# Ledger of designs, part 350: VH-VL binders against q96il0

Target 1, 167 residues: q96il0
Amino acid sequence: APERGAERRDTAPSGVSRFCPPRKSCHDWIGPPDKYSNLRPVHFYIPENESPLEQKLRKLRQETQEWNQQFWANQNLTFSKEKEEFIHSRLKTKGLGLRTESGQKATLNAEEMADFYKEFLSKNFQKHMYYNRDWYKRNFAITFFMGKVALERIWNKLKQKQKKRSN

## First folded at step 14 (VH-VL)

Design Zc48 (framework fv_ebrasodebart)
Fold by ESMFold2-Fast, scan of step 14:
Structure Zc48 (fold): chain C 167 residues (1-167), chain A 120 residues (1-120), chain B 108 residues (1-108)
Amino acid sequence: as target 1 above (167 residues)
Amino acid sequence: QIQLVQSGAEVKKPGASVKVSCKASGYTFTEYYISWVRQAPGQGLEWMGWISAHESYTNYAQKLQGRVTMTTDTSTSTAYMELRSLRSDDTAVYYCARDQSYLPRGFDYWGQGTLVTVSS
Amino acid sequence: QAVLTQPPSVSVSPGQTASITCSGDKLGDRFAYWYQQKPGQSPVLVMYEDSERPSGIPERFSASNSGNTATLTISGTQAMDEADYYCQAWRSSTAYVVFGGGTKLTVL
């Protein structure tokens, strides 16, 4: 019915096609366990428009993850080394070699290893307690910054609504 | 007043060991890590490792693993760094510096440095 | 295998702005720190967590960190700023903490 050559107005229908699709939701993801720490690394998602506060939170979380991985990598190495030394010493007292005739690594049974586990846990008890203290403090700091980021996002949404209402 | 005070200069022969101390005062020792950083004459800073006050977390630079041991004595608020099998290229000023245990604030206080000379 | 690269020297006239760079792969994904060292003295922390300034450090010191480069900026540079400057970051493949090679700032 209307003529295509009729008077034109300023509103171009093509203006609606400028709206981009919603940004794909991408979350932090968990990788395979690390060989040394036996912990799964978290790969943090980086938003295109990351704020300085969001960047600080991400860097803090990354640093804390690496701190945690270094602790457990060192602890696992220490455990393995001391376990090998214990097994070696006990096999020597039994008059046995470190390897069986078939070339397999000689082992102690669970009852024999109980003494090692008891000793290891006892002497490392304080170390693990202080690790837990620092781990809790680090997570508290992260939670605090997560709260700051959440408040920033809420405030920015409120500012956007206020600006739209005022303009 | 926050201070880190280190032991005096040492002269050692190749193959010997040296143990440097760092006495902390003016803050709660157990809330901070102590890092050890060395500087060869005319060269830059090289991180050696760090230790938590309760020895619950200790990490050494890969280059020095097997030769360095860090310890603490919480009753005297003192950190120690022992370097074994000394070589002439271990000649350096050795610094201790503190860092927060739960926030990466950087090394805000440093000891005065300890010159260790290794020569035959 | 240097992890952090700094220019060996930077020269600036009094009152001018000095810029010292520190380059490393994905350095902008880590916190960067800056230390000032004068001859015969211990290092002094001048910037932490990329752009934060410790109490007692003049406002003319500022810093940034993005991409592969961290930058320490000293505006209105004074004779007292003449020193060696070292950048530092957390985590590397060879050490938990790594320092740049250092930059000698000369104010002439």
Scores: ipSAE 0.642, ipTM 0.845, lowest interface PAE 1.1, mean pLDDT 83
Fold by OpenDDE, second read of step 15:
Structure Zc48 (fold): chain C 167 residues (1-167), chain A 120 residues (1-120), chain B 108 residues (1-108)
Amino acid sequence: as target 1 above (167 residues)
Amino acid sequence: QIQLVQSGAEVKKPGASVKVSCKASGYTFTEYYISWVRQAPGQGLEWMGWISAHESYTNYAQKLQGRVTMTTDTSTSTAYMELRSLRSDDTAVYYCARDQSYLPRGFDYWGQGTLVTVSS
Amino acid sequence: QAVLTQPPSVSVSPGQTASITCSGDKLGDRFAYWYQQKPGQSPVLVMYEDSERPSGIPERFSASNSGNTATLTISGTQAMDEADYYCQAWRSSTAYVVFGGGTKLTVL
């Protein structure tokens, strides 16, 4: 009995960019596009005197970035897989091989591929809706904490100016 | 009210498989991830893996790779965890837990736990 | 794999403040979560995102993060607070969840 190859269920790629900025950086760094997500990772600078609010903001931004990386890495993988399956299925239905007489990979025309894109978008519509909703929630939270951090910085600067005037 | 209700206790022999269910209610099942956590008697919590209910992709702890399979049924809002090739050291209470994001974060709701006993 | 480190036990008198620490590599880059577990019960989330308190958790529970150490603080500790406490975080490199070893809090 042929051992049915255990279909390696595609584990979600660990969407963690391997990009490491220089250790002496005093600013945020943007890395090259990730191979799987095609998103550019940002390495966030950590101030020496990071406040609790700044830390929370940084963690939220970092988490949101990683969330995006993971989502798009998985989405791109799924898309590529389903696209290939679609192409193979259609070629087979047409009685065509996977390769042309010239040895090139057989492709479908734009009209046939349009059907795939429509079907793919329809199938993934709900997933994209959830993604968009969560994207907005996360960005609203980030924006809110950006405001808080800005206010905190202003307040701290004012306190320092007052202390300098009193001495 | 949000609830996670797990299947009942199981007794298995070494080498057997066990499948534990976790029925979710009180929220939109497809919007959350489910994690599985086990606890051996007198031991700490051990994360086993998570599954996305909406995308059906999984991430398993390295120690359990090849032996564990997580699945979801969106029609019944139920998550499943199957553990194969059971050993005595797999004797534990198994918990399902809800996670609120595409990333494993914190677990705000837990199942009641399922005791799995592996004995000769 | 870097494990979150907790003290195995902490003892406090009623009304005193209990502090439970959780240390781990790069914990300063991730949110910490805290769970209370009583004997024979499921874990209960008591703190999330380093310092946020879920609804229904008493105000005597608080948490903070400093560098790679998270701390759960229970002010005015009561007999009902006797339980095992676990810290938890997420690892970005693997997308794994990691727990601390747990701390048994005893109220004497």
Scores: ipSAE 0.588, ipTM 0.827, lowest interface PAE 0.9, mean pLDDT 89

Design Zc49 (framework fv_ebrasodebart)
Fold by ESMFold2-Fast, scan of step 14:
Structure Zc49 (fold): chain C 167 residues (1-167), chain A 120 residues (1-120), chain B 108 residues (1-108)
Amino acid sequence: as target 1 above (167 residues)
Amino acid sequence: QIQLVQSGAEVKKPGASVKVSCKASGYTFTEYYISWVRQAPGQGLEWMGWISAHESYTNYAQKLQGRVTMTTDTSTSTAYMELRSLRSDDTAVYYCARDQSYLPRGYDYWGQGTLVTVSS
Amino acid sequence: QAVLTQPPSVSVSPGQTASITCSGDKLGDRFAYWYQQKPGQSPVLVMYEDSERPSGIPERFSASNSGNTATLTISGTQAMDEADYYCQAWRSSTAYVVFGGGTKLTVL
C-alpha cells in the first residue's frame, strides 16, 4: 500500500476504510469513460517528494491524455453530425419525412447505413494515419522520459549509498 | 532559415470577412500545428485556435466558434485564418505561430503579424 | 477556469533581479511557457516546459512552476530586457491555450 500519501485516510464507524480520493490518490486512478471521447481518464498520483523530472513525465502523460481525449471527442462529434446529415439527405432524396408516424426519428436500413460507414472511414483515413503517427511519437517521448526517471532513481540510490559509506 | 511570413494589412467594414495567410518555410510543415493569436491595440495576447498542418484536427476558442475557420494548403506550406462577421472590437494584430504536433514545446517561431482594422 | 493572472507591471533597477508571477488554479500541474514582446515586434519564446531555456536566450532567464504559481526570474536585469512578458499554458481536456494578461517590465 502506498504510505507516502498527502493525508491520512479516516476509517468509517462501521470499520470500512475509505479508498484514496481521485484528486488525492495514493496511486494512479482510472476514472469513468468521458462523455464525449468515451475514453477512461487516468488521474495521476503526485508523490510528496516528486522530482522535477518525475513532474515533467507526469505533465507530459497528462497532456498526451488530454490530446487523445480531444481527438476522439471531435471524431465522435463529427461522426454523429455527418451521420445525421447523411440520413436527412437520403430521406429527402426518397421524398420521406424526417419523422415516423409515431413521432420518432426516421432511420435508414443496414444496407444504406453501411454506405455511410464506408464513406466516413474513407474520408477519415488520412486523419487516422496522422493520429497514429503522432500517437506513436508521443509514446516514444513518454518512454524516453520514463527511462530518464529510471536512471535518476538509480543515480540517487548510488549517491545515497556513497554518502552512507562516508559515515 | 525557419520563417512564418504573413499577408499584408487589411481594412474592413463591420460585417465583412477577412482571410489572413501565413506561409511557412525552412521546416517540415506537416510536423507542426499552427496557432492563431491576436492582440488588440494596447491589449494582451488572445488565443483564437490551432490547426494541424494536414487539417485533420482543429480547435477554436469558444468565443470565436462559428465565426472563425482555419485551413492549410500543404502544397504551398501555408496556413489560413478566416474571421467572419467582423466587429470593431476585432481590430487587432493577428499572428500565426508554430508548435510541435507530438510534443508541444511552445511557440518558438511567430509570423510578423497582420494588422486588421475594422471601421465604419 | 481558464484564467492566468499576472501583475500589470514590475519595475527593477539595472543589475537587480526581476520576478514576474503567473497564477492559475492548479497551474503547477500544467506546463508553463513565457514570451517576451517588445513594442512593434512579435512575441519571442524565452522559457518553455516550466524551466527550459531555448537556444539564444541568455542564462540570466530562469523559471519555475509549482502549486498555483509559475514565476519567470531575470537575474542581473539589463535595459534590453524591458518588454511585456506573457505566461501561457495548455488548459482543459479540450486542449485550449490560455495567455496571462501580461506584465510590463520597466528597467529604470
Scores: ipSAE 0.568, ipTM 0.790, lowest interface PAE 1.4, mean pLDDT 83

Design Zc5 (framework fv_ebrasodebart)
Fold by ESMFold2-Fast, scan of step 14:
Structure Zc5 (fold): chain C 167 residues (1-167), chain A 120 residues (1-120), chain B 108 residues (1-108)
Amino acid sequence: as target 1 above (167 residues)
Amino acid sequence: QIQLVQSGAEVKKPGASVKVSCKASGYTFTEYYISWVRQAPGQGLEWMGWISAHESYTNYAQKLQGRVTMTTDTSTSTAYMELRSLRSDDTAVYYCARAQSYLPRGHDYWGQGTLVTVSS
Amino acid sequence: QAVLTQPPSVSVSPGQTASITCSGDKLGDRFAYWYQQKPGQSPVLVMYEDSERPSGIPERFSASNSGNTATLTISGTQAMDEADYYCQAWRSSTAYVVFGGGTKLTVL
């Protein structure tokens, strides 16, 4: 389960909101970039009176974030691995060792590295295209649920007005 | 009707590889992921991984990483799961199951299962 | 590494309410799913998104998920409900999908 800023929430300044406990944050917050995906995670605030529909929206947003982070973590690892394999393969083909005389990692020149980048981009083009399709579909689903939550709030507001007038 | 139809039972020796197929019909193949789940005799369900229909998203269970490969063929609406370096404890019924790509609706349709027996 | 824990067995008389639990750290922050499996058959999805029923699943099936525990409830349990039940959740710590160990429901 993603961190929800428990430590920050517990130390939040008092008096920020009439309806929020002094030690609790009433808002989402963003964390530092993940070391694998390089994306900043969003830690979602959980309201005290969260409806079942609001809970579903929050869980859907959380799972979508994790799906997105997992995709980019995998892409970054794949890039790094294939880059190293390409460099090692080219150095072997040229009859060169993996280390320089000074003990540093041997590298390729800019022209040779350009070959790798071109190959990597073309090989992964379809994958990134379908990732974007699924990413947009996931955001559409979130928007749809946001609409349902908005309609629920409007209905509850109208229902509350009717009850207040009947009392 | 929505169906997932798997290939037939296999008997393999330790160290061999097995490739199980799962042919989907009755829905738009490209809108769903396919999960692979196995079940050893008398044991519970164990998730192996899942793959998107266009192979844009593939994720394997950590303990099977390096031994399992999942692929698809969109022209035949078929998913494949290959498990290498088989051990006796890989003996199980292997299931494919459908999951929606953008909504967390669970595994709503399952194949009939493929028994893979690994013995000397 | 969030393992889901289920009781290995639950017994009820026909017409009584069966309750099957699934426990895991912060499980209530994830969607929970429930599957029914009869001997020699493939699993069947009986509950999704914590408390939603698929088409064709009887209304006597219901479920909840909060805190560390998800619960599948079968009201007016019938002999045909006798099966193994598995919970499932989506988690990214070590595996994207994790199943509980399963619960054998016996209707005596």
Scores: ipSAE 0.572, ipTM 0.797, lowest interface PAE 1.4, mean pLDDT 83

Design Zc50 (framework fv_ebrasodebart)
Fold by ESMFold2-Fast, scan of step 14:
Order: C-alpha cells, then sequence, then structure tokens
Structure Zc50 (fold): chain C 167 residues (1-167), chain A 120 residues (1-120), chain B 108 residues (1-108)
C-alpha cells in the first residue's frame, strides 16, 4: 500500500489515460485538467464502511462535477469557434491570408481582439448569471448533505459513548 | 397540476426538418431543465439531449450533434426540439420530460409524446 | 443501447417477487433511476436516487444499486405491473443520460 507522503506527490505516470488514484487512499484526489473544460477532476475516496448518506453525498458531488465539466467544455468550444471566425473575417477584410509564410495561423493584434472579447462577454452575460444561480443551488444541496453526514457521525460517536458506559 | 403538452404528429420526407414543441404548466418553468428522449417503434428509450429553461446549459447526445437544436421560450413556458436532415431511422415517438437543475431526481414528468414518421 | 445491460424479458406469477437487473461498469458509483412504460403510454418514474420512491408509487416497489448492478424489485407482483422497465444513469463519457435496453415484465 503506498505511504501517505508518497500519495500526496501523485506518482501515477499517465498523460493520456483517465487518472486513477492510488488504492487505499484516505482522502480525495485531484486529476490532470480535462482537455475541453480545462478543469481538474476530483476523484472521491470511498470508505469501506460508507453509510448510505455518505454514498448519496459522494454521488451528488460526482454528478455536480460532471455537470460543471460539461458546461465549461461547451463554453470553451463556443469561444474557440467564434474567435476563429472573427479572426478569419478580419483577415479577409484586410486582404491577408489565413496562414503566415511559416505556415502558422495568422493572428490579430491586442487592440483588434479587444472588440471580440467585448462582444463575447456581452453576449454571454445572461448565460453566466444563470450558470451561477444553478451552481449556488447545487452547492447549497451539497452543503446540506455534508451537514447531515457530520450530524450522523456525531450521533454515532455519542451512541458509542453511551454503549461503552452501559457495557 | 404539473403537465407537459406536446405538438401533434408529423409526417416528413427524408432530408426534411421537424420541430416539436413542449408546453409546460403547473410549475416554475425556469427552475427545471427539459430532456428530449425518443423511441423508435418496438425499440427502447434513447436520450437526445437536454436544455435549461434559460438556455444557459444545453447538451446534445454525440450521435445527434450537428443535426439537433433545442431552444426555449420562457414567456410561453415552451421548449422546442428541431431535428434536421431526417432519415427513415429517425421515425420515432419523441418525448419531452422535466429534469431537475440541481438535484438528481430523474425525469419526473413526461409529455404525451409526438410521433414523427419519416417516409421511405 | 450498449452501456447499460438489462435482460430483455422477465416472467413472474401474480403475487410473486419480480427482480429486474441493470448492469454497467461501476454503476454503483452513480445514481440509478427506473421507469415503467405501459403500451401506448409515456414512461413513468418509479424509482430515483437508487432506492427512493416518488409519491404515488406503491411500497411493493424497491431498488438497490451496488458494484456493477442495480436491481428493481417488485414484491407481490400484480397484473397491473406488466410493462416495460428501463433503468437510467448519468454518464458524462458518452452522453449525459444513458438508458438500459429495457425489460419486458410479463405477469402470467
Amino acid sequence: as target 1 above (167 residues)
Amino acid sequence: QIQLVQSGAEVKKPGASVKVSCKASGYTFTEYYISWVRQAPGQGLEWMGWISAHESYTNYAQKLQGRVTMTTDTSTSTAYMELRSLRSDDTAVYYCARDQSYLPRGLDYWGQGTLVTVSS
Amino acid sequence: QAVLTQPPSVSVSPGQTASITCSGDKLGDRFAYWYQQKPGQSPVLVMYEDSERPSGIPERFSASNSGNTATLTISGTQAMDEADYYCQAWRSSTAYVVFGGGTKLTVL
């Protein structure tokens, strides 16, 4: 079984495969950034004596993570596509080719790109507001279940103390 | 009373497009997502995608990417699903179903279904 | 459907217990849901979050989910329970929502 210190250093060698945390780890693990969302996935530790309530919390956190990953993957794809279309349009207007003499993609200067960023942010303002609303709702639900798990653990410790007194 | 009411049956030729509507009532439309699920005759359920009521979150099944578009109209509490470049194997009953935005409660209310027949 | 596997049919006598399984890799790490569909009707959610029952669903319906297998159990099966049953889970690797192939429950 890996030592606690070695586990913290993430010794798993893989850049292309899905990250798999060490077996018998005692806490959550953070994987490499997703190709499309650029977010790091969290892999949740599963205790051997996981209660039904703890299992519910873990599954809720997993589904919330997947929801969040999918949102940002879609947002990043939309941004990249619209950015490329904007650059192509402006280069055509200037009479410039889409590639440099070195074969690389031609780009616009910072002042020209500022117009794109302003337009993109304006278009997506409402989308981000509603994303934040749903994100807060999801985190409130997670916090509520975390509270239930904490109370369950406190109650179990109190029951064990009472049993020790009567035994 | 929570209810989802879909538009009527459609008959289309291959290559055409179809747009199915789903009108919600009895709940706050903007608090839920709408999933679209189809079922070919004698076959199982196939998920097509989902959309938040304010269109901030939309995700489509990979095999339908590029052919399907989902939209909403919050003023009429209506969701829409448009499928383009229809093929004979798109013949199915198309369902809309309510989905939770922040709790994993499943697809709890379903529309009556819309039969789309693609002639071939 | 390929990701979630269900038996195509299950037969049971009235009053007996019916069990319908749904198998998928690490399915027990995700929430499972169950839907009932009668001929000519829309699906109805009968179980959610592995083992929770919606209001209006009889107590004879129960479910579990562990390892690679989710199970829907109908105790004291009645003729009215004859239907197609579909399992469902959330999977981000292919599509966000995945359905099993369905199981036809026959009550003879």
Scores: ipSAE 0.491, ipTM 0.764, lowest interface PAE 2.0, mean pLDDT 82

Design Zc51 (framework fv_ebrasodebart)
Fold by ESMFold2-Fast, scan of step 14:
Structure Zc51 (fold): chain C 167 residues (1-167), chain A 120 residues (1-120), chain B 108 residues (1-108)
Amino acid sequence: as target 1 above (167 residues)
Amino acid sequence: QIQLVQSGAEVKKPGASVKVSCKASGYTFTEYYISWVRQAPGQGLEWMGWISAHESYTNYAQKLQGRVTMTTDTSTSTAYMELRSLRSDDTAVYYCARDQSYLPRGMDYWGQGTLVTVSS
Amino acid sequence: QAVLTQPPSVSVSPGQTASITCSGDKLGDRFAYWYQQKPGQSPVLVMYEDSERPSGIPERFSASNSGNTATLTISGTQAMDEADYYCQAWRSSTAYVVFGGGTKLTVL
């Protein structure tokens, strides 16, 4: 019923390397969330008669997806690492053990974690702002190429119609 | 007028750290990424990583993960690459290169290179 | 595995066409780039986005990228074109750069 949690992810069945597109897929499709970035990858269908411009658009979309996934994978790992370091330091300062009597990781309550979350968000605010700026720039470039592809398809359709009208 | 100027040659002992600088001029520093590429004597080019000008995005080559740190100083339009725990096989010319932030335009301007020699 | 393979050397006479190949699994699904490096100098970008030329690069330089092979073509090769040439592409699942091993072009 419940989805996988942040710290207790089932790596094997949710691993990207184990997920394949349907055998007879003839269009783009979306895979399961990546275990590190938690983003769903898009698997691009390669058309049988892809133009050079369509190929450039596909490559640009693929590059942007990889850029985006790597950013979030790195951000999530950094968050997890700094969170664990903060918890470890606070427990050590209080003279407490790193694990509970049941053998699970000792943790801090929400009030004690408030300062960490505030500091982490504040510290990373500028990073996320510039990430968003670059993300919008990349999507603008993709939109521009999509427009060029649409224009090419319209031109080809008009040319084909004119040829069918000729004697 | 677009130029990347790197710091001078360095000689280091095994286990030491080196920090190479790359000062950009002639363009808006904050609109581009900086890639770092090295070349061992007589060998080919090896990519080390790249960093955005505001440090909003960094990505390092897998084999250097944990040993390399890239930073920037936007007030001086300078990028830095620090490599720790130096080994003899880290002897190389280290280059910085301007890279694009949103279009795949390649590394269009390169620094002059910094020779780092690691020996006893 | 994403390895880009180039011939170690290519030789041509002045005025002839030089062809330098770069091979990698499904390389044609990635953008390819080409760099020229002369002895003691930094690399210079000569081709980007598979087949585009930067400003200042002569029209005799052209390139293609399809299937598993990218090709740099230099028509009417001149003595000044003698250099090492490196192809470059983005790695598949890690969003990082990989370079080919380099090709030494000799013009005699």
Scores: ipSAE 0.625, ipTM 0.831, lowest interface PAE 1.3, mean pLDDT 83
Fold by OpenDDE, second read of step 15:
Parts: structure tokens; C-alpha cells; sequence
Structure Zc51 (fold): chain C 167 residues (1-167), chain A 120 residues (1-120), chain B 108 residues (1-108)
């Protein structure tokens, strides 16, 4: 009995974009789109005197970003794989080869591909709903902490002004 | 009160499967994730995977991929973990835990644990 | 896979301060969590998000993060604090949860 080769599920390589901002940067940097997720990574600036609230905000943003990168990288790989399988299956059913007489990759028409997209969306509907829910919750939390950090910065500036007036 | 109640101890042979249940109560089940963690005798904690309230969103540890399946029943607020092709090294106490994946809150409530013994 | 490293054991006298460290690559960019486990019991969350304390956890428990090292501190250590302590972090690149190897705290 031929050993069915365990299809190595191509785990999306943890391709953390190797984009490294300049060490002297005092602001957040946006990298090029990741090759798997197609999302642009953000490198968050770390202030020398980062407050606990600023640190918390930074960590929340970082985790959310990485979570998004992973989700879309995996989703894109799954999509690409299933799309290719669909095309191959449909061509085979039509008695067509994978290549045209001109040697080009055989493609399906827009109507046939619409069926694939509908099926793919239907199959992944729940997954996308949960992703969206989690995305909103994470971003709400981030926005809330952005507000807190803004208030903290205002307060610290006011205290510094008072101290300068008292001296 | 928030509680996670797990199924009882299991004894299995090598190559068999085990399915552990975790019934949640005291909170909105659909708003949290469930993580599964195991601990071999005298060893540390090993994360196995997590599942959202709906079984369509799961993440399994690489070491257990292909052997583990996590599911949920929202009608009964119960999470399930199935481990297949059991080996002697799968002998451990298995824990379910509530995990806040929306916010990094960690695993704040744990089940009592389920001992799974794999013996020839 | 980046492993969280803990000392295997820490010993402290009653009333003294115990410190347990957890080190890992990029731990400074992620939240650390701490769990207490007593023999024959389930783990209990004692610290979350680096330095936050759950309700019901004594004030003698505190935690901090510096660079890639998280530290759990127990001030005025009591005999009841004798347990195994585990650090945990989220690996966002894989969305995996990672535990440290655990530290046995002994109160002498």
C-alpha cells in the first residue's frame, strides 16, 4: 500500500517582514506589503521614557498587527490553493488541459470563477465573521488606550508647565 | 460564578482516540476563546491550541496538527478536545481554560483537569 | 520557536521577597502572564498584561517587564506561596501560546 505522503500543509512561513527602520527614528515606520498577507507592517517607535500606558498601547497594537498578518497570510494561502484546485478540477471536467495550445496557462471565465468565489465566501463566512468581531474588539481597545495616553500626555505637559512657573 | 467543568479521567490504549469535554458556565460563552493545555506527570505546561466559541476558528500547536480537533457546542456551552493516535507520551492532565483573545488577558479560569492515561 | 526561560527553582525564607524571572526573545514587545500551580491543582492566573493583578490575588504579588525579561515578585513571602510558577506569552506570528519551563518556589 503506497504510503500516502503526508501533504505538508505549507504553514505560512512566519515571514515577519525583515524591514528594520533606522535606529534613530522617532516615529512609527510603515514597511512594504508582506508577500503573504499583503498587509503593510508597522514598526512602532519606543520612546526612551515610555510610560506604562504607552507601553500597554504599543503592545496591544503590536499584537493586533501580528494577529492580522497571520490571519491574512493563512487566508491568502488557503484561497490560492483552493482556487488552483477549483480551476484544475473544472478544466478536467471540461476535458481541457492545464495549458492552451499556445502554451499559456488555461483559465476559467469570469462566470465560472464567480462560482468559486461564492463557494469560498460561503465556506469561510463564519471564519470571517469571527475575525471581524475580534478585529473590532481589538481596535476598540486600542482606541480607548489611545485616548488614555493622550490624556496622560496632556496632564504631564500641564504639570511640567506648573513646575516651570514655580521655579 | 464562572466555572469550567471537565469530563472524568480516561484510560486508553496506544493508537486510540480520546475526547475530553469542558462545560462552561457563569459567562457568555460566545465572547471568549477556550484554550487547551496539557501537563505530563512532573512536567511543565504545554499549550495544545485554542478555539473560538465557534469551531470554525481554531489554532492548533504545530506538534499536534493532524491529531487534535477542537470543537464547541454553543447550545450547551461546551468545548471538546479530541486527540487521535494516542501515544504513551500523551499521558497527561488535560486542562481547558477560558482565554480572552480580544484582549491579552491570558487564561483567567481553568477547568479541574482530566487525566488521560495511555497504556499498553 | 522562541522559548521562555525560567529558573528551575527559587528558594526564599518566610517574610522575604521572592523574584522569579522569565526571559524570551521579543518578550518586551508582548504581554507576559503568570500562573501559580500548587500540587494536584489547576493553574491560577496571578498576573496578567505584565503587571496587572486579578481580583482575589494578594497585593504582595507584583510583576514587571524590562526589555525581554518579565519578573514576578512576591513580597513578604508566605508558606502558602510555595508552588510552581509559570510565565506565559502570546506569539502573534503564529498565534501560539508559549509557557516558560516553570519555577518551583520553595519557602524555607
Amino acid sequence: as target 1 above (167 residues)
Amino acid sequence: QIQLVQSGAEVKKPGASVKVSCKASGYTFTEYYISWVRQAPGQGLEWMGWISAHESYTNYAQKLQGRVTMTTDTSTSTAYMELRSLRSDDTAVYYCARDQSYLPRGMDYWGQGTLVTVSS
Amino acid sequence: QAVLTQPPSVSVSPGQTASITCSGDKLGDRFAYWYQQKPGQSPVLVMYEDSERPSGIPERFSASNSGNTATLTISGTQAMDEADYYCQAWRSSTAYVVFGGGTKLTVL
Scores: ipSAE 0.596, ipTM 0.826, lowest interface PAE 0.8, mean pLDDT 89

